# Ledger of designs, part 125: VH-VL binders against Large ribosomal subunit protein uL10m (mRpL10)

Target 1, 224 residues: Large ribosomal subunit protein uL10m (mRpL10), of Drosophila melanogaster (Fruit fly) (q9vpl3)
Amino acid sequence: RGKINIQRPKAPHYERARVVAVTQPKYPELPKAKSCFKTRAERTQQQQENPYNEIIAREVRNWLDHSRLVAFFHLSSITADDIFRVRVQLHKQNLHLKSYGSKIIEQAVKNTRYEAIVPLFHSNHCIVFSPDPEKTAALLRIVRRVPQMVLLGGIVEETMLSRNQLVAYAQMPGLHAVQAQLVQTLSQAPGHLIQQLQAHQNSFVQVLDVHAKNQMNEETPKST
Short names: E, the ipSAE of ESMFold2; O, the ipSAE of OpenDDE; V2, 0.75 times the mean of E and O plus 0.25 times the DockQ between their complexes.

## First folded at step 11 (VH-VL)

Design ge6 (from gb173 with heavy chain Y101L, light chain V29I; framework fv_anetumab; at its last fold request DockQ between E and O 0.53; V2 from the best seeds 0.59)
Fold by OpenDDE, look of step 11:
Structure ge6 (fold): chain C 224 residues (1-224), chain A 119 residues (1-119), chain B 111 residues (1-111)
Amino acid sequence: as target 1 above (224 residues)
Amino acid sequence: QVELVQSGAEVKKPGESLKISCKGSGYSFTDYWIGWVRQAPGKGLEWMGQIYPGDSDTRYSPSFQGQVTISADKSISTAYLQWSSLKASDTAMYYCARSFLYWGEFDYWGQGTLVTVSS
Amino acid sequence: DIALTQPASVSGSPGQSITISCTGTSSDIGGYNYVSWYQQHPGKAPKLMIYDVSNRPSGVSNRFSGSKSGNTASLTISGLQAEDEADYYCSSYTSYSDPYVFGGGTKLTVL
């Protein structure tokens, strides 16, 4: 009785192999995670056909007007799952990830103070909105782990910032902390000035005193 | 300074209920995940689940789903891990730990709570 | 249960460099750059030593470094000191439903 080679089971009989081949559940190829982000081309095409472009543009404008933090990102090839993950994390921090077509953005910002952002939207992009500018650091921390998201710049407190400026902003102590420091510095400034002024005066007096003492010593005739 | 302080060691019998706590301080409690990690005696670390106190979003490991309940009270910056009915197999050290991201590293850990379940 | 594979134990002499490996799959270590390393002394809570494969938290010695190749992450400890004797655990992201997988741990002994 031939040792059943458990490691290399004999190929099933041709008929069984056929049945197994046919009955093998064709697991639908997991749909290649279609990037939830439609290609630029797909977005552009959809935008041209979408009667709701005006509504979407209005939405964008509303987000811009009500956000104190806006960050613009270039998106490289990213999966839907990855986007979802990032979105969840951002949402936890009251950061709202949105993606809009370039035409919609153009329409939304036309004749507004935000018109300067239009050039940023020539490629696949996403926008993060937040009502809280203090979340800038959180945003950067989150997106740091997302290489597919490249920071282009942003708007903080109605000020457009470059990438570098935004990074610098995130590293700064909170506005209140900075203000407190400034107040402290300013409050100390007069004291320091007074001390410096007094120091110079004291030094001058000391020099004069030494000079006076030296003169007195020279005038004391050596009583031989 | 960021600190997580856990409740003291517990000795229980099988079938008893238990709720242990983890109190966070020195940071915004609502802005970070609190995870619970089990470590059986002489064994490795096991992620049980975590909660985001800011909105009470709670996630469980499939292995612990339905076995424990994770909750938080943001008003007192405290997270909880509870059992309705303890088993001997629940004997372990339980750590709470902070993570900024759902899948992020645990940067601060509690001191651990030893739970002993013995008949 | 998806587990990362670590050697049970490693040893080294003071001043030496040692490496602890953590082997996973393409679904965890190979798929993501979300590998962390934790140090645990006896009776103590784990301490984060490395995150995102190679980043050190503040306060962690530069003697600790992390890397990854394929499905294997590595923790390197240079200039081994007696205080480094501990258990080391790797972790990785694996899935949304189960975001954390840990290794079995490695006991480092300083000879």
Scores: ipSAE 0.587, ipTM 0.811, lowest interface PAE 1.0, mean pLDDT 86
Fold by ESMFold2, fold request of step 12:
Structure ge6 (fold): chain C 224 residues (1-224), chain A 119 residues (1-119), chain B 111 residues (1-111)
Amino acid sequence: as target 1 above (224 residues)
Amino acid sequence: QVELVQSGAEVKKPGESLKISCKGSGYSFTDYWIGWVRQAPGKGLEWMGQIYPGDSDTRYSPSFQGQVTISADKSISTAYLQWSSLKASDTAMYYCARSFLYWGEFDYWGQGTLVTVSS
Amino acid sequence: DIALTQPASVSGSPGQSITISCTGTSSDIGGYNYVSWYQQHPGKAPKLMIYDVSNRPSGVSNRFSGSKSGNTASLTISGLQAEDEADYYCSSYTSYSDPYVFGGGTKLTVL
């Protein structure tokens, strides 16, 4: 998987172009009667006849399968030089910043446990992969200084975590798979003890969570 | 707990070589940039360059490129600044400082090393 | 060379608020939120007072605050005290090849 590499890895300019490639351009709509049938057939045929998409999709599957940490971000407008600077800093912590088109993500995760991540890629985005879940704290420490990257959630040791769950995970010591399961379980529990410990902050946290979910469930367009 | 300890003051003549040091302790030395900042007598601060000891990635200010060498020995948590041939204009206080981000603030500074270059 | 302009000196009386300006361009202060302020007492190393325009490190008094507008960053010191008398330097990110540009420094005198 991911054997073929078309990009020129030593040329920052070309890596810069790859990060921006997932934009969703506006196109004129075809007539409704023709658009429904021909558009579906044309999209299916184009996907089957474009082997580059299949190679990239295999690369994404390989990253997902071999990364114990995966974090998803909304990416607002950022210059190519600035995203390159962030990528270099992340790489020093074994954190690998990538971006892929939503169709490629759909193809990569089809019939896998990760199909739930597809909605995150309907807007401008980037993904950070790492084989080391201990680097979650370093990732968040870097990204908090990069306002163009907004954390949406992640996967740790094959467990999907929301934004707040991933932040909580980053603060925990110990066994990573067990920690990820614990964070997910505790965040879903309605437990009376949790409410008693956080009573004064409970409504504030709930407002933030609802606000974040509404942004995640909707297209969050930013004027570029 | 975080500490940057620099080597002592130096008095040198023009044309001599010099290597000054900055030893970091109390933190993960390989996870932070170590920068060198010059302050000429009565003047302000000037960034000379920095090194990431974890992978030896080294960057120089354009105004100091080719004039100094920045290096590190991560096994002893020490960064170095060196000249092959000192000039009288190199007389200054030299600080090391650490930054988590390549572009970020210097949160801890060494005490400074005064370098005096005179005949 | 330095690209950020600071006044050479500023003064204030104890208890007053003073502001030190730091003016750059759209390529540094105007284009980025990576502005830092450093305090330097005579014979001492610089100390970080503000980073990312307005953030205070742990242990820095909330009397120190930072802001920016356009190409100008500002450090404000409220409730001025004698111990605040020092030199103050701003810095900003500007480019990957030369990530740090400093201001020329401002001597604060507490009257």
Scores: ipSAE 0.736, ipTM 0.873, lowest interface PAE 0.9, mean pLDDT 81
ESMFold2, look of step 11: ipSAE 0.644; ipTM 0.828
ESMFold2 (binder alone), look of step 11: mean pLDDT 92; pTM 0.944
ESMFold2, fold request of step 12: ipSAE 0.333, 0.724; ipTM 0.661, 0.867
ESMFold2 (binder alone), fold request of step 12: mean pLDDT 93, 92, 92; pTM 0.938, 0.936, 0.936
OpenDDE, fold request of step 12: ipSAE 0.438, 0.468, 0.489; ipTM 0.732, 0.753, 0.761
ESMFold2, look of step 12: ipSAE 0.655; ipTM 0.833
ESMFold2 (binder alone), look of step 12: mean pLDDT 93; pTM 0.947
OpenDDE, look of step 12: ipSAE 0.475; ipTM 0.769

Design ge9 (from gb45 with heavy chain G54S, light chain V29I S95T; framework fv_anetumab; at its last look DockQ between E and O 0.23; V2 from the best seeds 0.00; counts 0 for: pae E 3.1 > 2, placed apart)
Fold by OpenDDE, look of step 11:
Structure ge9 (fold): chain C 224 residues (1-224), chain A 119 residues (1-119), chain B 111 residues (1-111)
Amino acid sequence: as target 1 above (224 residues)
Amino acid sequence: QVELVQSGAEVKKPGESLKISCKGSGYSFTDYWIGWVRQAPGKGLEWMGQIYPSDSDTRYSPSFQGQVTISADKSISTAYLQWSSLKASDTAMYYCATSFLYWGEFDYWGQGTLVTVSS
Amino acid sequence: DIALTQPASVSGSPGQSITISCTGTSSDIGGYNYVSWYQQHPGKAPKLMIYDVSNRPSGVSNRFSGSKSGNTASLTISGLQAEDEADYYCSSYDTYSTPYVFGGGTKLTVL
């Protein structure tokens, strides 16, 4: 009775081997982190060769002109899959993730109010656009899980904001909420003033009353 | 305050259809994912799927794909989970929960809906 | 079904520190910092205790902390209290088929 070689089990019958081979969970090879974003060098090279640079520049300008929220990010190495996930999430919030070459950006913003953003594009970057400035908090919340996206700054309501300012902006109550609070505060102000004025008057009257009572008590002759 | 209110407990027979609901309040209903999580008696949590009410983008777990339908009516801030034909194995507690991120945590939960399927 | 692996049960005495582990793969816990922890008392809905590996939502006690090393995430509860007795579930993002995966759950008993 031949010793079952436990170290080299006989290859299963051809049919069983086929079934085992087919049923072996093909662990999908982790998609090799192909960066979906072209390196700066690759983008620069593509821009030089792309006859559509003007069209793309117009697109960028259009985004800038119609966006009330623009956020600039440094983009480190990120996988296509990760970018896709982030893009989907941003899109759900009406946030549009775009990446453009530096030359395209320069062309797009030349002689415009946005020319000051050009220095931000010396590295790998991406831009998030939104027509809704109220989505700033949502943007920051989404990108917090994306370490490859580093916030550099942004434009909100035509105002250039630093990173810190943008974060602060996101933490502020919405404009409507602030306005409501202001109205409430203003509406309460007259009441408080009246109360304070009345309080002083009441105090004064009380003091006078006490004084009057004291004087009356002094004038009452002790009827011996 | 954010609140998710789910429909009441259900007792059904195998083969019957069922639709349970989850109503959200105190937040922007359209801006958050609503997920459904199953918990069989004495078992762990199982993600079934989720829906983004704004555009009705719906994602299912492979285990639940084709087994249930997730839907939402944003006009009344309500999400739904439905079965066309219940099985005994569908007996479980079903939770709805909100998540801001597609791959994010569930930060607010409904009270759960107990579904009992018995012959 | 792709599940995160948790111990079935852990126990500790009041005042002690306990740790619950959650082991996944490079496609979930090892790949991202998207680990969350949920507490579930009997008959109640789960409650988010930790998100993004180590962050606490508002209102969650600082006794709860989270960490990750490799493919294993950990929930640590310091100064164990009777009210901490519950089931704890880890969760993570799955790169492949399921955007969300739960662990099998851990029953914490306070002795």
Scores: ipSAE 0.646, ipTM 0.841, lowest interface PAE 1.1, mean pLDDT 85
Fold by ESMFold2, look of step 11:
Parts: sequence; structure tokens; C-alpha cells
Structure ge9 (fold): chain C 224 residues (1-224), chain A 119 residues (1-119), chain B 111 residues (1-111)
Amino acid sequence: as target 1 above (224 residues)
Amino acid sequence: QVELVQSGAEVKKPGESLKISCKGSGYSFTDYWIGWVRQAPGKGLEWMGQIYPSDSDTRYSPSFQGQVTISADKSISTAYLQWSSLKASDTAMYYCATSFLYWGEFDYWGQGTLVTVSS
Amino acid sequence: DIALTQPASVSGSPGQSITISCTGTSSDIGGYNYVSWYQQHPGKAPKLMIYDVSNRPSGVSNRFSGSKSGNTASLTISGLQAEDEADYYCSSYDTYSTPYVFGGGTKLTVL
């Protein structure tokens, strides 16, 4: 719980410069409304910072690996004061609101089981990370008053859930019992799952893409 | 079960100090806002302020800022409302309340502490 | 000073529906779903009846409903019963920096 443990390693001058630059562009505290489709000037600036993209991508991978709850949101235009207030409320519940470029997300999940989430980041978005899956209910209660954050889906205990599944998860009695069942299922067949995933990586990505697209399509009529 | 138990009634004179308490039980005390609401005899409810015990983030109504101190002791799950110098106009019922809905809905209330300030 | 405006009293007969209004400025009520309603019987602490304009907490009768239009929020009580006789307070976010404003209260009398 708390932040990623790779924030500021002591390093040689060159490596310290790379780490310091990561802190400059990450975690924008003045997030004006911006679309996932950045301007030409923003894209050009990002290309000139390519070495920093890998450092930020490693940060995202670290968040994904150390968070038992990850929730994905579409982010509509919102004032800096409003998103700051939301971030403060979430942080009090050990919920960490982050925003990353879609290219960085794509780079972060490359060759991982989470590649299917990339289509979710083609629009303006934000992500909430937490080590505490029990905080899913708190997350949904807090964002219910933030219509600018539209839930797309999430990951709980390394299992991808649709929007409706995540909402249902938050409401279930005995969340600890459900978590134990999920862990037990994954433990029963780790070798067979790895073998099947290796043989059908594109099929697995295709299935998750269908679920992600279905979840995005299901939310489209509701955003009006 | 969630409970907020407040300290007993107080009878004081103007100029005296006072600290009243609100003990929360049956929930994670540090994870939720706890607020104080005043009700003068025969009058309506007035929000005085609130505290988030985990980090001591404290908010005051402009009407009460500088006139009262809100604090919490996490180790005993207790919030406090304190006056350094009472006035007769401080005579009122004082409630503590929590917000499990996170944004300003007080869904659980203490029983109230009657404070009487008179000569 | 920044209190929401409610009528001082309303009355109704058992079985009737009544509505209690709560009027403020656009910064208090308009444009957001941040209105709550509280019931208070004599000598007792307030009880949350409605949050987020129209949502009822668990254990609150479906006879209580809330709505908002423009700068006015409304609490509607259908099928009035004797136990509904109480004081009712609306509450709203004053600004993003001040989370709570209470109305002056409305005394409901069940005739």
C-alpha cells in the first residue's frame, strides 16, 4: 500500500538525471481536460523524451505487478481543482489515481498477460491502483459523484473484470472468501495455464479484446 | 456495530475551557471523516467542522474557525471538540457524526453532548 | 449566513403526500448531486434519509423520495404516518472547499 518502491534510487549522474526527469512529466497535478489524441506538439515532445518513456513504462509495470486492484476509467474534461480533490479522497483510502500516455501503457504491458487492456487507452483516461482489493467499494462510492470518471473495467487479484463484474465484486458479502477461491483456482493449474497461454497467445488477447470492447460498447449509451 | 459514544453533559461558566469527546467503535476509525454539528436550544443544525483521523486533515466552517479546535486521538478512536474560553452563546447540543459515503453525508450520529454555559 | 432556505413548517394528514422544499444558490444546489436530507425527532440525533439528491440509505422507507430542479431540492413523503412528525433538514455542498451547509429546518406536523 502506498507508492511504488522505485521512486528515487540513488544512481550515477546520468541515471539520476533519468530518474529526476521521470518525476517532472509524471503524475500531472494540473490535469486540464485532454483527450487521448494528443496534439502534434505533444507527440513531438514525447518522441524527444523516448528514454524517459521506458522508465515511466517500468513504473506502470511495477504498479500493475504490486496492485491487487486496478480500475480503468474514461476521463472527461475536469478542472484541476476537481481532479485534485478526487485524488486526495482516493489517496486517503490507499487508492492511487494515475494517468499515462497510451504509448507508455502499450510499452508497459508488451509481452505480458495484460496486453488486452491497450484498446482502453485510445481515449482520455485515468487508472486507479491499490494493494487493497477490499477498497473496491470505497472506490466506486467516491467516484459516484465524479461523472467525469466513467468506469471501463478493472483487474482484481490478477483477474480481468468487466465493468459489471467489478461493480458486482464490490457489493458481494464475503469478499475475502471470493478472493481465496480465485487464488485457489489459479494455484490449481499454473503449469497448464502457462502452456495453454503460450500456444494461444493471440487467441487469449483476442478474447480479452472482445471483453474490453464489449465493456466499452456497453458504457457508450450510458454516457449520454 | 458502528457506534459513536459522546462524553456526558457539561455545565460551565463563561471563560472556562472545555474538551468534549466522541468515541467511535465497530469500524475503522481512521478511514472516515468525523464531524461536529451544533444545535442551539430550539434552533437548527450547524456544521462546525470535521477531521480525517488518519492524517489529521481538518476542515472548519468559517463561522467556527478560530473559535474551536477539532482533534482526534487515533490510538483510542476518539475525536474531540475543544474551547479555550467558553461563551454563554456556546450553550447548545453538540453531535459528532461520520461519513461512510465519503462526500458529506453523515450517516451515523452520536447521542449528543449538552453544553450549558451560564453564570 | 450561507444557510439553505426551507419553509418553517409544513403539515399534512395521514395518508397524504407532502413535499418539503430546500432552495439555495447555484453554487449550493444547482448542477450537482450533493443534496442530503435529515430527519430529527425531539431529543434525538438526526438521521440521514436521503443522500445524493434521491438515494435512500438502507433501512429508510421508500415513502421518502428526493428530487432536485434548478436551485431547489425537494423531499417528498408519501403515505404520511404519525411517526413522520419531526424536523427535517436539507444539506448541500457550499463549495468544493466547504463540504456542508444545513438548511434552517422544517417542522412537519401530521394532523
Scores: ipSAE 0.407, ipTM 0.714, lowest interface PAE 3.1, mean pLDDT 76
ESMFold2 (binder alone), look of step 11: mean pLDDT 88; pTM 0.909

Design gf4 (from gc2 with light chain N33Y V53N; framework fv_anetumab; at its last fold request DockQ between E and O 0.42; V2 from the best seeds 0.71)
Fold by ESMFold2, fold request of step 12:
Structure gf4 (fold): chain C 224 residues (1-224), chain A 119 residues (1-119), chain B 111 residues (1-111)
Amino acid sequence: as target 1 above (224 residues)
Amino acid sequence: QVELVQSGAEVKKPGESLKISCKGSGYSFTEYWIGWVRQAPGKGLEWMGIIDPSDSYTRYSPSFQGQVTISADKSISTAYLQWSSLKASDTAMYYCARQWDYSFPLDYWGQGTLVTVSS
Amino acid sequence: DIALTQPASVSGSPGQSITISCTGTSSDIGSFYYVSWYQQHPGKAPKLMIYDNSKRPSGVSNRFSGSKSGNTASLTISGLQAEDEADYYCSSYDSSSTWVVFGGGTKLTVL
């Protein structure tokens, strides 16, 4: 008992401590506590409109605009040390491992050709960006050793590729020009989530077919 | 054409050692991994593990960790599955199959090696 | 940690279509991204019939098709033939446990 403020007791401190202790239960009912009960929809909407999210979305947009190689992965639970080691290995090859929320990805790709990738980010994921499409083989050799990462597909030279197409691209030994030409001809194989992305590409090709058919019909306007 | 050719059937006694082989041809052997699959008599398929033959990186399923050794000799395009001490419960058909990595399909299969451990 | 559940058997008459299901039990749907299907005739090695949920390897009849919705993958065989009688296995990679899983297999009988 004797270690209570006996050496310099002050009545205001003693009374203030009692008052504060008694009033603490009352504080849980303050008006600010009501704001903590926001609905799930309200919290989601607030996060979308956060100005900080806009800055991060611009960062993602810049990565997409300046990367000739982008690869998408599902990411299962992994230790911080292991993912850091993977990030270091990738960085040595000018490969940049990132992860972003689906809301930020949606904001970043809005009104772009890549808007269809948003479903890939509703679950655990990571993305690798690089300006060097030549590093695709190095990327795949590194991530094959990471059991927690599952390749979903990618973007090479602004063309969306399935995971099988990305592997085929990486296996090409030829010159850059030959590999770039092959990327243009390999746009067909769907993955589960990439199948939705290829459906959007197929819709674009179908629009081009309609335009080509219209031009063909106009080539013979006087025929009957 | 991609082909995986396995060593012939084996009849062994409990406690004996065994090493069976899987030779790949018709592709760049070190570009793909080799997985091993067990099938006990009348039972289903069990994935045992995988090896990258380029540097012998291996992964095992928990049921087979410490029970077998997966290895490879890339100079002769051959992967191996070996036991230091066979048990009667090791009686099964063993397949090798090619995979790009863990998450890709087993696209080409060997013909299988029947291992019988009895007596 | 996923387990792949298949029916033990399924049957159909020649010319019918049948479907074999493969249901994952993992709560992490991401570890059930890509499903493969294998056909195994008695005494023979398995053969890859469907990969990446719905893709057919070269040389596999278009009577075989695959799909996946949520936690269930399906192999559909149309125009059943006597030669389709075999065991069928689904498979997927579980990135949470970090190994490959097979379903228990389904024996298809063509009546």
Scores: ipSAE 0.735, ipTM 0.883, lowest interface PAE 1.2, mean pLDDT 78
Fold by OpenDDE, fold request of step 12:
Structure gf4 (fold): chain C 224 residues (1-224), chain A 119 residues (1-119), chain B 111 residues (1-111)
Amino acid sequence: as target 1 above (224 residues)
Amino acid sequence: QVELVQSGAEVKKPGESLKISCKGSGYSFTEYWIGWVRQAPGKGLEWMGIIDPSDSYTRYSPSFQGQVTISADKSISTAYLQWSSLKASDTAMYYCARQWDYSFPLDYWGQGTLVTVSS
Amino acid sequence: DIALTQPASVSGSPGQSITISCTGTSSDIGSFYYVSWYQQHPGKAPKLMIYDNSKRPSGVSNRFSGSKSGNTASLTISGLQAEDEADYYCSSYDSSSTWVVFGGGTKLTVL
């Protein structure tokens, strides 16, 4: 009974060796334990994948999608009491003041129509949301009195506006007023057009009459 | 056309009171704020404060807090800058300027009022 | 408190391009977010030349341009003309301190 040399096991039969070679689980190289020193970038990315951040980002998207008026502000250091007062004033006008981290905003608007707003959020900021674009004037009236809030821009009816454009928008008559003005202008246009057309026709007729009279005068033979 | 017209030059003695004016025209006076800027002789511009004429909301730079009073009369589209007691150091050119809010530019300026305080 | 630093003087020849810098010293980005530039001729009121870092008011020559990068704003005047000789002031709102700040001014001389 030949001592099974446990130290040098006989090479398995060729067929068995083939099967073993093919069935050897190719264990994917264990990802080299990325050194515990996650780069600041990796930490930032992991923070972005926080389930809580996703929830908040979804909330932000929801606000953006349901708002017809959105205004962006830089917010400097302000007391809790002061910001609360502002919030109350805004709330009375159905304006909702929210503050989110820049990273959350970035995550929220990534691959959306709102992605263009990301450059506005480099510092502490707050956002005011409203379902009513007619509240723009009311919003600006309130926030102008808050020295710590700096208007950066906004979105009105899905259109991004600069802060100057937003101010200009607020100074314009409401949509209904503009529509009314448009209707008035359009209603007056046909009358003016008719007058202009008639004026040209009348002028033309006058010129023709003058020409006809001049021709008649030339055809009158000087009776010698 | 937007225009700010200021009152004429003033020559005063130390201790006297003074009120200078800035009248706005060519725009809705209550829609914009009025800022005041001081310029001492040969020196730079100094922002003094601002007023909302609609309700006379006022804010001052710390350097001018308690030193001057800014007011407005919206009925005549006029803003005011006043001193209760002038000092020699108050000698300067004073400008009013239109400003929509704190962070917006001074887009239209008055011609300036020269105030001279001498013994 | 934000301080705005400008060079005391700059000079250029007619037709040249010159740049005036304005450096803000603030830890709060909001305090130096928007920069305006004003031109002041001797004995005249200041005139707004640039606002919101790079925007020109109506009536201002396209020779004037503004830019901002980080804590430095710049006013560039191209095709320098004799009438451009003036004092130039940068300005910004300090939202932390809640007041408007002016730079020390730059005297531009056209040689």
Scores: ipSAE 0.882, ipTM 0.954, lowest interface PAE 0.5, mean pLDDT 88
ESMFold2, look of step 11: ipSAE 0.627; ipTM 0.825
ESMFold2 (binder alone), look of step 11: mean pLDDT 89; pTM 0.926
OpenDDE, look of step 11: ipSAE 0.857; ipTM 0.938
ESMFold2, fold request of step 12: ipSAE 0.578, 0.705; ipTM 0.829, 0.871
ESMFold2 (binder alone), fold request of step 12: mean pLDDT 90, 90, 90; pTM 0.935, 0.931, 0.929
OpenDDE, fold request of step 12: ipSAE 0.878, 0.867; ipTM 0.950, 0.944

